# VH-VL binders against UPF0735 ACT domain-containing protein LBUL_1260, part 29

Target 1, 144 residues: UPF0735 ACT domain-containing protein LBUL_1260, of Lactobacillus delbrueckii subsp. bulgaricus (q049t6)
Amino acid sequence: MADYFYVHKKILPDYLEKVLEAREMLDSREAATVTEATERVGISRNTYYRYKDYVFRAKDPARGQQAVLSLLLADLPGALSAVLTCVTDHRASVLTISQAIPLASHASVLMSLDLAGLKGDINTLLADLKSLPFVKNLQLAGLE
Below, E stands for the ipSAE of ESMFold2; O stands for the ipSAE of OpenDDE; V2 stands for 0.75 times the mean of E and O plus 0.25 times the DockQ between their complexes.

## First folded at step 21 (VH-VL; framework fv_rolinsatamab)

Design p6 (from m5 with heavy chain S54Q I101F, light chain N92D Y94W; at its last look DockQ between E and O 0.05; V2 from the best seeds 0.00; counts 0 for: pae E 13.0 > 2, off the site)
Fold by OpenDDE, look of step 21:
Structure p6 (fold): chain C 144 residues (1-144), chain A 119 residues (1-119), chain B 107 residues (1-107)
Amino acid sequence: as target 1 above (144 residues)
Amino acid sequence: EVQLVQSGAEVKKPGSSVKVSCKASGGTFSTYAMHWVRQAPGQGLEWIGYIIPQFGYANYNQKFKDRATLTVDKSTSTAYMELSSLRSEDTAVYYCARGTFGYYYFDYWGQGTLVTVSS
Amino acid sequence: DIQMTQSPSSVSASVGDRVTITCKASQGISSWVAWYQQKPGKSPKLLIYKASSLQSGVPSRFSDSGSGTDFTLTISSLQPEDFATYFCQQYDSWPLTFGGGTKVEIK
């Protein structure tokens, strides 16, 4: 079964969008700290840290061609590094990386990529990432 | 009306394990997190951890991460807390408590389960 | 961990009295504090989960205030059914933590 689906935010709790807003504030450096960001958007730090790796915008009109990947990695040294190496080998650029607290020896990673310089197509990149031994699951969460 | 009904009192020996159940009714089970909190006799409340039934995702207080295991049975709307390597200090009333995903206060509580650890 | 220091540990009061309970956080936690009432042999009951947000069915004589590190629960006019132990709880940061409790006893 797919781990993701596309839904209208109207049917979701408001704190999910607020988590996005907080993360965006941090990424743009509009807010200097998680405390500042979360206070401004009106959520607790707990809420932010629990959901920051699971919520994303499907499209970012402010950016060019990009992809959002959701990965489940074995919690092993070098796992994330191997993923990053693979991404760079395909001439994609990492825009953001978020890693959740490890659970059952696995770490959830949300990664956004700039595909402007991508070598080949996105499917080739995904295939190569899936072939990595530390990658237990990979989902294309967004593409534009 | 939302109700959380817990299993009965337990008497355990040191080093053993206990598994407490919490059955939810009168509301949705998968759209809320189930937290576990304990209270030693005459003491305050201590948070153990929580699980999101929808995803089976659990988080623990670091104090209990090596001994506590939270699980759920969605088919019966029942949450479980297992605590291993029991010590006398684990003697307490254990509560399940419902919380929202985004705000971690507890609007409904089980009746509590007394776990007594003694030689 | 964030420590919630609750005071007083106990207070004797009469029906009609104004009762004030204080909770101090070891660090700034904005307004993410909940208050509970617990009677002997019973489970805690949620009173307030957000500043000025009473749980459904909670009498208006209960109120809270505070932000940052200092928080207060106030019972404007104590009623017979209000004799119980009260707890504060922070949900700003992991792990969730509670105050030590305040027992409101009959004078």
Scores: ipSAE 0.070, ipTM 0.644, lowest interface PAE 3.3, mean pLDDT 90
Fold by ESMFold2, look of step 21:
Structure p6 (fold): chain C 144 residues (1-144), chain A 119 residues (1-119), chain B 107 residues (1-107)
Amino acid sequence: as target 1 above (144 residues)
Amino acid sequence: EVQLVQSGAEVKKPGSSVKVSCKASGGTFSTYAMHWVRQAPGQGLEWIGYIIPQFGYANYNQKFKDRATLTVDKSTSTAYMELSSLRSEDTAVYYCARGTFGYYYFDYWGQGTLVTVSS
Amino acid sequence: DIQMTQSPSSVSASVGDRVTITCKASQGISSWVAWYQQKPGKSPKLLIYKASSLQSGVPSRFSDSGSGTDFTLTISSLQPEDFATYFCQQYDSWPLTFGGGTKVEIK
């Protein structure tokens, strides 16, 4: 199971929304630097870097198709990159990745994918991912 | 220290194939992606693909996918790039290359192998 | 494919000059750019990766800047050994792509 939960933002500290706002300003180029973005939204650079990779906006209910995959990945240089290459070759987009510290030479990975542009069907993608020798225990954990 | 030593220059006719070797020494071979990049005379660099020796997994630039084949021989720590259906436009220096951590940029390069395709 | 448009294609400069080389990506690539130096008849040599990480043994007169789509390599005080061709490379997306190169020539 992934390290992520979905919760209503009313129970979260206000600065987490500001981390999202700062990241969005950088992505849209409304701010040129992390320092500028964090100053505009009223958080420290340390707060931004601590959380920027761990908080995300919930998907819009009108959004298209998504999949959640779980797998065990060998802890080797390039293993994650090869998985990501396989996903992009099928024209799926990675929305989130959560990777735990390796145990017994493998790391548990949970990833969510946007399938709106998928070439072919998801079973073909899953078959290709399962064929990778450094991927074990691949499961489709959710399909929306 | 990682060293990459490539096979010698080749002259080929159109329609034939070429297989360039890249022998690695002084580092781990199996777990690091080996990339192939070419450079036409007086031109820029073009990425062909990579192979991960431990898994035999290869990923190709779509431009070359139907003509290029990347393989390895673990017992000799040697990577190979084969390019088929050669054309004069394939005349280039072909390099093997890899990085120290990750394999998306390259701090180790072979010396290059000139492949000339002409009638 | 992400196109890397490099400019100028060549520059003539004297020892001690400040030289700047630019690369523009056809779409945003964050900071995932590397820079290479290539001397005639030699393999490329990595100078900078992860935008600002200097490769071991590379002089501090080499630096880069930029993010998103616009990137710059700067040689703060050109030395005789710096006359070479320079390439940028993006590693944000497959396929990996390179700029067309900038030849730095002695004046």
Scores: ipSAE 0.006, ipTM 0.492, lowest interface PAE 13.0, mean pLDDT 80
ESMFold2 (binder alone), look of step 21: mean pLDDT 89; pTM 0.927

## First folded at step 22 (VH-VL; framework fv_rolinsatamab)

Design q1 (from p4 with heavy chain F55W; at its last fold request DockQ between E and O 0.04; V2 from the best seeds 0.00; counts 0 for: pae E 7.5 > 2, placed apart)
Fold by ESMFold2, fold request of step 29:
Structure q1 (fold): chain C 144 residues (1-144), chain A 119 residues (1-119), chain B 107 residues (1-107)
Amino acid sequence: as target 1 above (144 residues)
Amino acid sequence: EVQLVQSGAEVKKPGSSVKVSCKASGGTFSTYAMHWVRQAPGQGLEWIGYIIPSWGYANYNQKFKDRATLTVDKSTSTAYMELSSLRSEDTAVYYCARGRIGYYYFDYWGQGTLVTVSS
Amino acid sequence: DIQMTQSPSSVSASVGDRVTITCKASQGISSWVAWYQQKPGKSPKLLIYKASSLQSGVPSRFSDSGSGTDFTLTISSLQPEDFATYFCQQYDSYPLTFGGGTKVEIK
């Protein structure tokens, strides 16, 4: 598995972002050749080939994500159904659900999600889940 | 466009039952909860309960749980509310109203069905 | 049951007036309030949900505010089509309950 760090671009040489721009031009077919793409962004072909496989924007394609949510649900059948519908509306998939015995009309639920197809970002999903009236406590317990 | 069409007005005797229908069209029947709300003449609104058509789960206001039955016929996209042991105090307009499952506010309402209980 | 106490029970107002309707919950309900408009002989129509979100197609002259137990609906400049009865609804806890209504009438 490849090892990566997340680094703010201000501390990186400018040519690394130009490598990304050239790759994006080739992927979108705005440039037909590496020579064309590298000339337009102002880097050498050698620089492009040297770095093209090692630098990516945040949210680069093919990055898988999984999230673990901890929820406290009132009205388990209705509230859980709403959570599942909301997750599906955001194009995420439920991998596992674990629930504890209800106390005081609430159930504690631990839920693992596959975010590979997620529409938008995780914060939008979390905001919509928190907007459900019978979801009384929502915490992101883990994000991979 | 979403549309909820209810059955016509009914006149009933005390002690009998009434069953009001609500046919949904122009939207997905299975992604929403169907709620039932009544309004006595000149009065406010009273929530009866809801049903989730996709899995047949119903939840009731405790006031009605012994007399109300909510059902669905998925093949016709029709929800039903049956109220038994009718009394004169049950005279009201009965509405079906839909909301997204788990959201509990209602973006579309049926036209209402007047149920009159008179001896 | 959470009681929703609405005031006033009626308001006489003219076109262009600012109208404020208050709804008070018997206990805290966070922001889980919706507002409905009902014209005579018609079913209710959703105006606002989650104490700030306008339903699609609702004019921006409708707004609400509130926290915990006290909520208001405001019509900033009353139009002829706004003469109706208005209801609040809480959806924090079962059973879902409505306020008694506020009738807005032409003066």
Scores: ipSAE 0.018, ipTM 0.582, lowest interface PAE 7.5, mean pLDDT 83
Fold by OpenDDE, fold request of step 29:
Structure q1 (fold): chain C 144 residues (1-144), chain A 119 residues (1-119), chain B 107 residues (1-107)
Amino acid sequence: as target 1 above (144 residues)
Amino acid sequence: EVQLVQSGAEVKKPGSSVKVSCKASGGTFSTYAMHWVRQAPGQGLEWIGYIIPSWGYANYNQKFKDRATLTVDKSTSTAYMELSSLRSEDTAVYYCARGRIGYYYFDYWGQGTLVTVSS
Amino acid sequence: DIQMTQSPSSVSASVGDRVTITCKASQGISSWVAWYQQKPGKSPKLLIYKASSLQSGVPSRFSDSGSGTDFTLTISSLQPEDFATYFCQQYDSYPLTFGGGTKVEIK
């Protein structure tokens, strides 16, 4: 990515890492509000809002490492468990999941994934998910 | 701030069961996995299993799969760990710990619950 | 199961010292290692959850390195509040497993 380059943090202002820490606190819900997060790390709200979208760990889902999957899941015991097992076996992390009420014996599922630690590529994960007999209409709805 | 508050210490007889609770507050409950880890006195840490509250999915350490049962009450944001057929070797501090789904390190821990098994 | 062999089991050090703790995995686990600090009577506290990823609020004197099977936690300059027991943990595969712990005590 042309917009990014790697530098050692020792040559950067310390508030950049604090912005990252504040964001992580918010993401983990350690801090409930931006005010709480910024006060804890010792930066201003303005500083946080200025840099929050530009600071990342080496492997960060915000840097094009997120995927959204859409699928139909058969209303069977263990189906969701098997899907989750498949995802985690590929070392992907589940960020969000929504499951609708079953219709015609299938439930619509929308799942967002962190692919920072993905084993292989997204296609291998999709292939394995598609191989599950209780998974239908698997689609990659988004990829960042 | 995320806080996990566990139930109080338990004293149990061999062969009995214990159920420890873990109430979450200050953050999300349903979007993370709740893990259970125990630590025998002066010993290391041992992973028991985890449950994903919103999805009702649980995964167990094979060592405990026949004796441990993980459950949740979403209405009260409380996770439960029940361990049956207790033995003296089960004497330990039991922790609940929050983990991201898929990356199972533990960012927040309960204060621990001492379970003592003695005849 | 993946065994995490942690060494040393204990180390005596002084304030300002460099402290190094090692964990060896029984098989390759990439960089899926976390490090925890535990003080007596308290629950473990997460320090690092991925290589070079410090948990929020953790001082920069804590760092980790390694990949594959050999992992190291380093405290560059030991502070009074750092005397505690430290644990490594792998989250590469089930079951999740921990190292045996390293007690850092005052010399």
Scores: ipSAE 0.025, ipTM 0.650, lowest interface PAE 4.4, mean pLDDT 89
ESMFold2, look of step 22: ipSAE 0.007; ipTM 0.528
ESMFold2 (binder alone), look of step 22: mean pLDDT 89; pTM 0.923
OpenDDE, look of step 22: ipSAE 0.019; ipTM 0.613
ESMFold2, fold request of step 29: ipSAE 0.007, 0.006; ipTM 0.509, 0.501
ESMFold2 (binder alone), fold request of step 29: mean pLDDT 88, 89, 88; pTM 0.919, 0.921, 0.919
OpenDDE, fold request of step 29: ipSAE 0.015, 0.000; ipTM 0.614, 0.568

Design q2 (from p4 with heavy chain S54T, light chain S93D; at its last look DockQ between E and O 0.04; V2 from the best seeds 0.00; counts 0 for: pae E 11.1 > 2, off the site)
Fold by ESMFold2, look of step 22:
Structure q2 (fold): chain C 144 residues (1-144), chain A 119 residues (1-119), chain B 107 residues (1-107)
Amino acid sequence: as target 1 above (144 residues)
Amino acid sequence: EVQLVQSGAEVKKPGSSVKVSCKASGGTFSTYAMHWVRQAPGQGLEWIGYIIPTFGYANYNQKFKDRATLTVDKSTSTAYMELSSLRSEDTAVYYCARGRIGYYYFDYWGQGTLVTVSS
Amino acid sequence: DIQMTQSPSSVSASVGDRVTITCKASQGISSWVAWYQQKPGKSPKLLIYKASSLQSGVPSRFSDSGSGTDFTLTISSLQPEDFATYFCQQYDDYPLTFGGGTKVEIK
C-alpha cells in the first residue's frame, strides 16, 4: 500500500541495509539459517525479525537483479564459451544454464543471470551477445 | 562451512613444473569461479587467472598465459593450477580463492601452498 | 594493466587510533575495489567489496570511501586484532591487480 517512501540509503540507519543483506543471503542459500546470516552481516536476530518485512530494495524494472535469456547457439567450436566470456566480461553472474541436445546444428540454451555486479546496463550486454554470429533468436525471457 | 584445502608445500628445480590442487568442500562448486593468486615472500599479491568449473572456461593474466594451466575435476570438487618452466622468481605462496561467477573479489581463500624453486 | 598504488607502506599506531590507508588507481575504476586483511602466516581475508559493502563478520569500524581513482580504507578505532597487512584490489579490468600492502603495527 501507500505506506512507503523512497529515500536515499545514506540517511537510513546502517542496520537496515544489513537486514536486506541477511535476507538476500538466506534467499540465495549462502546462509542456511537466520543465525548464520545475521552473524555474518553483524546484526542481531531481533533486529532482523523486527525489520525484515518493512524494508526493501528498490528494483529497476528495466534492469532488475536477474535476467533469463533464451537463445539458439550454433554448433560451432567454442560457441558456448564465447557466450560465457561475453557474459562474465560484463560482470554478470551465471546462476543456471540449461542446454538441449543439438538438433540440426543448433542447441537451445536457457540462462539465468545475476545482474547485481553488471558493468553498464543490460542493453549493452544484449547488444554484444546479439553481435556474435553464432547466436540466434536471443530473447530476454525475464528480467528480475 | 566453506573450505578450500590445498596440497602441501613443494620444492622444485628451475625448468620443472608444479601442479597445486585445491579441494572445495561445504559449498556448491557450480556457481563459483576458482581464482589463483600468488604472493612472493615479503611481497604483494599477484593474480594468475580463474577457471569456471561448470564450463571449464579459464582466463589468464597475460603474464602467465604461456606457462599456467588451470583445470578442474568436478567429480572431486578439485581445482588445479600447473605452472611450467619454473624460475627462482616463481618462489611464492600460491592461493586458490573463490568468487561468484562474474564477481572478481574473493570471499574464501585456501590456506596457501609454498612453492620453492631452487637448485 | 591497472596499477594500484597503495600508501603508506607501513603505519605505527596504538589501540584506539584512527588509521587511514589509501589506494590510487592508474585509471578510473568506478567503484570496483575490494579490501583485504592478512595476518602473518595466514591467507587474506575479505573486508569490503564493491567499495562500500562490508563482508559478513567484519566489524563496522572498517569503512571505505572513494570512487574513480582514489580510494581509502579507514579503521575508526584500532583494536588489537587489527594489527595486520591490508591490501586493496581492483576488479574493473583484467588482469586483477592489488596494491602493494600497508602493514599496521603496534606503536
Scores: ipSAE 0.007, ipTM 0.543, lowest interface PAE 11.1, mean pLDDT 81
Fold by OpenDDE, look of step 22:
Structure q2 (fold): chain C 144 residues (1-144), chain A 119 residues (1-119), chain B 107 residues (1-107)
Amino acid sequence: as target 1 above (144 residues)
Amino acid sequence: EVQLVQSGAEVKKPGSSVKVSCKASGGTFSTYAMHWVRQAPGQGLEWIGYIIPTFGYANYNQKFKDRATLTVDKSTSTAYMELSSLRSEDTAVYYCARGRIGYYYFDYWGQGTLVTVSS
Amino acid sequence: DIQMTQSPSSVSASVGDRVTITCKASQGISSWVAWYQQKPGKSPKLLIYKASSLQSGVPSRFSDSGSGTDFTLTISSLQPEDFATYFCQQYDDYPLTFGGGTKVEIK
């Protein structure tokens, strides 16, 4: 089952964009604390913590360095979450993500990353991703 | 009108498990989180956890993390709460309650299910 | 965990009285507090969920105030149907927590 799909934000509850805004405030250090960020955007902290790792801008043209990854994941619960966690641990941001319908117990995932805040080398990120048990194949499809 | 209808009262022995159902009707089910709250006799309210039917994501009170399991059947708009390793202290009225995703106050409640745990 | 300390635990009042219930959070939770009414043998009913936002169908005699750690529910003029137990609830952070309740009894 595909974990991601594209929708127009018009049909989404406002809290999702607010979570994104709060996260951006924190990332830019416009807000010093989660409390401050969430109060400013008008959501609760639990809302922020619930969704902060699951909401993304489609594309951020303001940031220069991007990577496109093609992954083959085992169709297991938590597989994509583990990938996302790994990405965030390296302080990369997910710009886009698409997941094809699983076939033969595997799911193809295409994701674009913003590497502006990347901690370390892209090769280190790739190595860590490949080390994940659910990642059966990983290819760097593009680097900009 | 939104209605949450829960399953009937349960009498259980210590160590056993109980599964309470909550059927939603009259409104949207998948766009809200279903929370579970219990109330021991003469006591206050205690939050157990919630599940988001659309995502299948559940968040638990740490107190119940190892014993509570929240599930949903989207086809029937029914939420389930299973509590294992029951103790006498688990004797309470268990409520399902609908909460707006992202803003977890509860606008509609089930009628409650009394679960009695006794030897 | 965020503790919600509710006071008083009970209050005796007459019809027409102004009733005030207080809830104190163990830490700052902005305005993320909801209030519920519960009658014996019944499920809680949502009254107010944020910054004086009344749930549909809730009489205007119910109001709330407060921000940070101290919150208050006020019934401006108590009516016969208002004798019940009232609970506060925070939804600022996990786990969600409730106050201990305030029973409003007839004097």
Scores: ipSAE 0.022, ipTM 0.618, lowest interface PAE 5.5, mean pLDDT 89
ESMFold2 (binder alone), look of step 22: mean pLDDT 89; pTM 0.926

Design q3 (from p4 with heavy chain A33V S54I; at its last look DockQ between E and O 0.02; V2 from the best seeds 0.00; counts 0 for: pae E 10.2 > 2, SAP .499 > .496, off the site)
Fold by ESMFold2, look of step 22:
Structure q3 (fold): chain C 144 residues (1-144), chain A 119 residues (1-119), chain B 107 residues (1-107)
Amino acid sequence: as target 1 above (144 residues)
Amino acid sequence: EVQLVQSGAEVKKPGSSVKVSCKASGGTFSTYVMHWVRQAPGQGLEWIGYIIPIFGYANYNQKFKDRATLTVDKSTSTAYMELSSLRSEDTAVYYCARGRIGYYYFDYWGQGTLVTVSS
Amino acid sequence: DIQMTQSPSSVSASVGDRVTITCKASQGISSWVAWYQQKPGKSPKLLIYKASSLQSGVPSRFSDSGSGTDFTLTISSLQPEDFATYFCQQYDSYPLTFGGGTKVEIK
């Protein structure tokens, strides 16, 4: 179960979007300090600090990003090939693959992907990978 | 040297099914992606789907999803395409074709199997 | 589905001529195009993939160009063995789709 919900912005207090605007100004260096950013958008510094780590814009995480996947792969010939086919079907590029020695008929795999060309969203890719019967414990270990 | 040899021509009645075989030799059968493509007489090419032989995982052109079944027999290095509920517009040459991993263009093709659907 | 519109449908040319065949995709497909040659009674044969990558054993007189939606196959000096039908294929998205074909006839 996720710790986050997606809700329509219309039912949220207006100051939450101002927290996002202030954070964006700091990230882009349009504002040099929290004081400057919060003054520009019209919120207090206390409001900014209270919410800055819990509110995010919904966007397709695949756009201009890289992902690291962790999964357990059954020790079967061609299992990795099938995973690579699925990844390529979604137009993600494999940057690196690291596979541990198999334990108990499966191996840990870490895979880094370039998502710049991804067709659709990463959740669709993850769902398709999870549907492969020889893939277990698929986790998105990092998204940059 | 990869070679794909398909089963012989078939004549079928409307409403029946056909199963075309494609036997691979040379290279490793289980680690390639096997595609199926058809060509109606005097017409262009139409992609049906692919199968990954090691797991029998298949992905289909939506047009064929309810009528086509792709399978493999690893012990004989043979892929199969079955098309059900045949109709006259399914008359075509059916090809198997091999794709390299990560790319969906076809570097090896079977000789083709003519399937004729008529009453 | 991405429609691949290929032209011309037929061309007659002499040995030594430059022949140009075009394919237009109904939406942008980057460089994800392959080209095939099909001689009468035979299966298609891959010529070029990844826009400008020549398949091993294909003569250098075959080349392609283009990106986005407009792609061109060129035969720089037509030989008698080049009479065939040529197809483009996109592999940007499913379903994989082909152009309608161009029949190249000599003489």
Scores: ipSAE 0.007, ipTM 0.528, lowest interface PAE 10.2, mean pLDDT 81
Fold by OpenDDE, look of step 22:
Structure q3 (fold): chain C 144 residues (1-144), chain A 119 residues (1-119), chain B 107 residues (1-107)
Amino acid sequence: as target 1 above (144 residues)
Amino acid sequence: EVQLVQSGAEVKKPGSSVKVSCKASGGTFSTYVMHWVRQAPGQGLEWIGYIIPIFGYANYNQKFKDRATLTVDKSTSTAYMELSSLRSEDTAVYYCARGRIGYYYFDYWGQGTLVTVSS
Amino acid sequence: DIQMTQSPSSVSASVGDRVTITCKASQGISSWVAWYQQKPGKSPKLLIYKASSLQSGVPSRFSDSGSGTDFTLTISSLQPEDFATYFCQQYDSYPLTFGGGTKVEIK
């Protein structure tokens, strides 16, 4: 059963967006305390604590939330680990990973990523991955 | 004009229960919060709890959590406060008070309902 | 629980006087304080709810100040209709709590 539905914020009380703003301030460490954050946005602490776990920004429908990458890696120790580290550094999450048997000193890797928490854009991630010396080829196979 | 009209005075025995009603008119009901506050004779104000009609969500003062029950009838724009296991110290005027969702001060008050608990 | 200590408990004043009522919170509550007026046999009436935000219909002679733990309600020039009991209330956190009240009496 779906617990969420979409509504235009125009019909919502203003405190909901303020709760979201306060939470974002705390997450970014722009505000050090709940007291500071709530005071800045103009809501009480009880309001914040009541609703902080129920308010979310709508995902940009134009932004891909999942990506499928096809990589050709040199069959070197630590190659895959370095790729995973790079993905993690960009705050993307690996959903699935498959590695084919190495052929001709190269290994094909198919990887699906959750981009919900991606820092920056997908192009930056792809650029960084391509910059790795053991990444011989990289293709964005899917974005949704 | 927003009006909150409460039920009449009650006389109860210790151990019994009382249910006070509060009918709202002149404004929206579901988009606001209904609070309940009591005032013992010659004393200050004590917050009991609130209910959000649109959600049916109630929050209670821990002091009353086990004895107070807040409900609403959205079809009649009426809020109810039931207090069980009454004691002499529960003798007070009970108020319903409207509050804005997310901002818990009280902009409109009912006329109050005197509940007297005596043996 | 946040305790709201209100002072004085009573004050005698004359028409035209400046009246100041203080409310002290047991902990920092920013500016989340509301003030109410209550006359005998009547329900409380909201006066101010945030940082000098007057409720509609409330005379400008009523004002509030303070942040953190110390809050003040001021009646700049007391009028005959202002003789009543005044309460502060915090809405920073649950449970909501009130001050003990200040009775403004005629001198």
Scores: ipSAE 0.307, ipTM 0.699, lowest interface PAE 1.6, mean pLDDT 91
ESMFold2 (binder alone), look of step 22: mean pLDDT 89; pTM 0.922

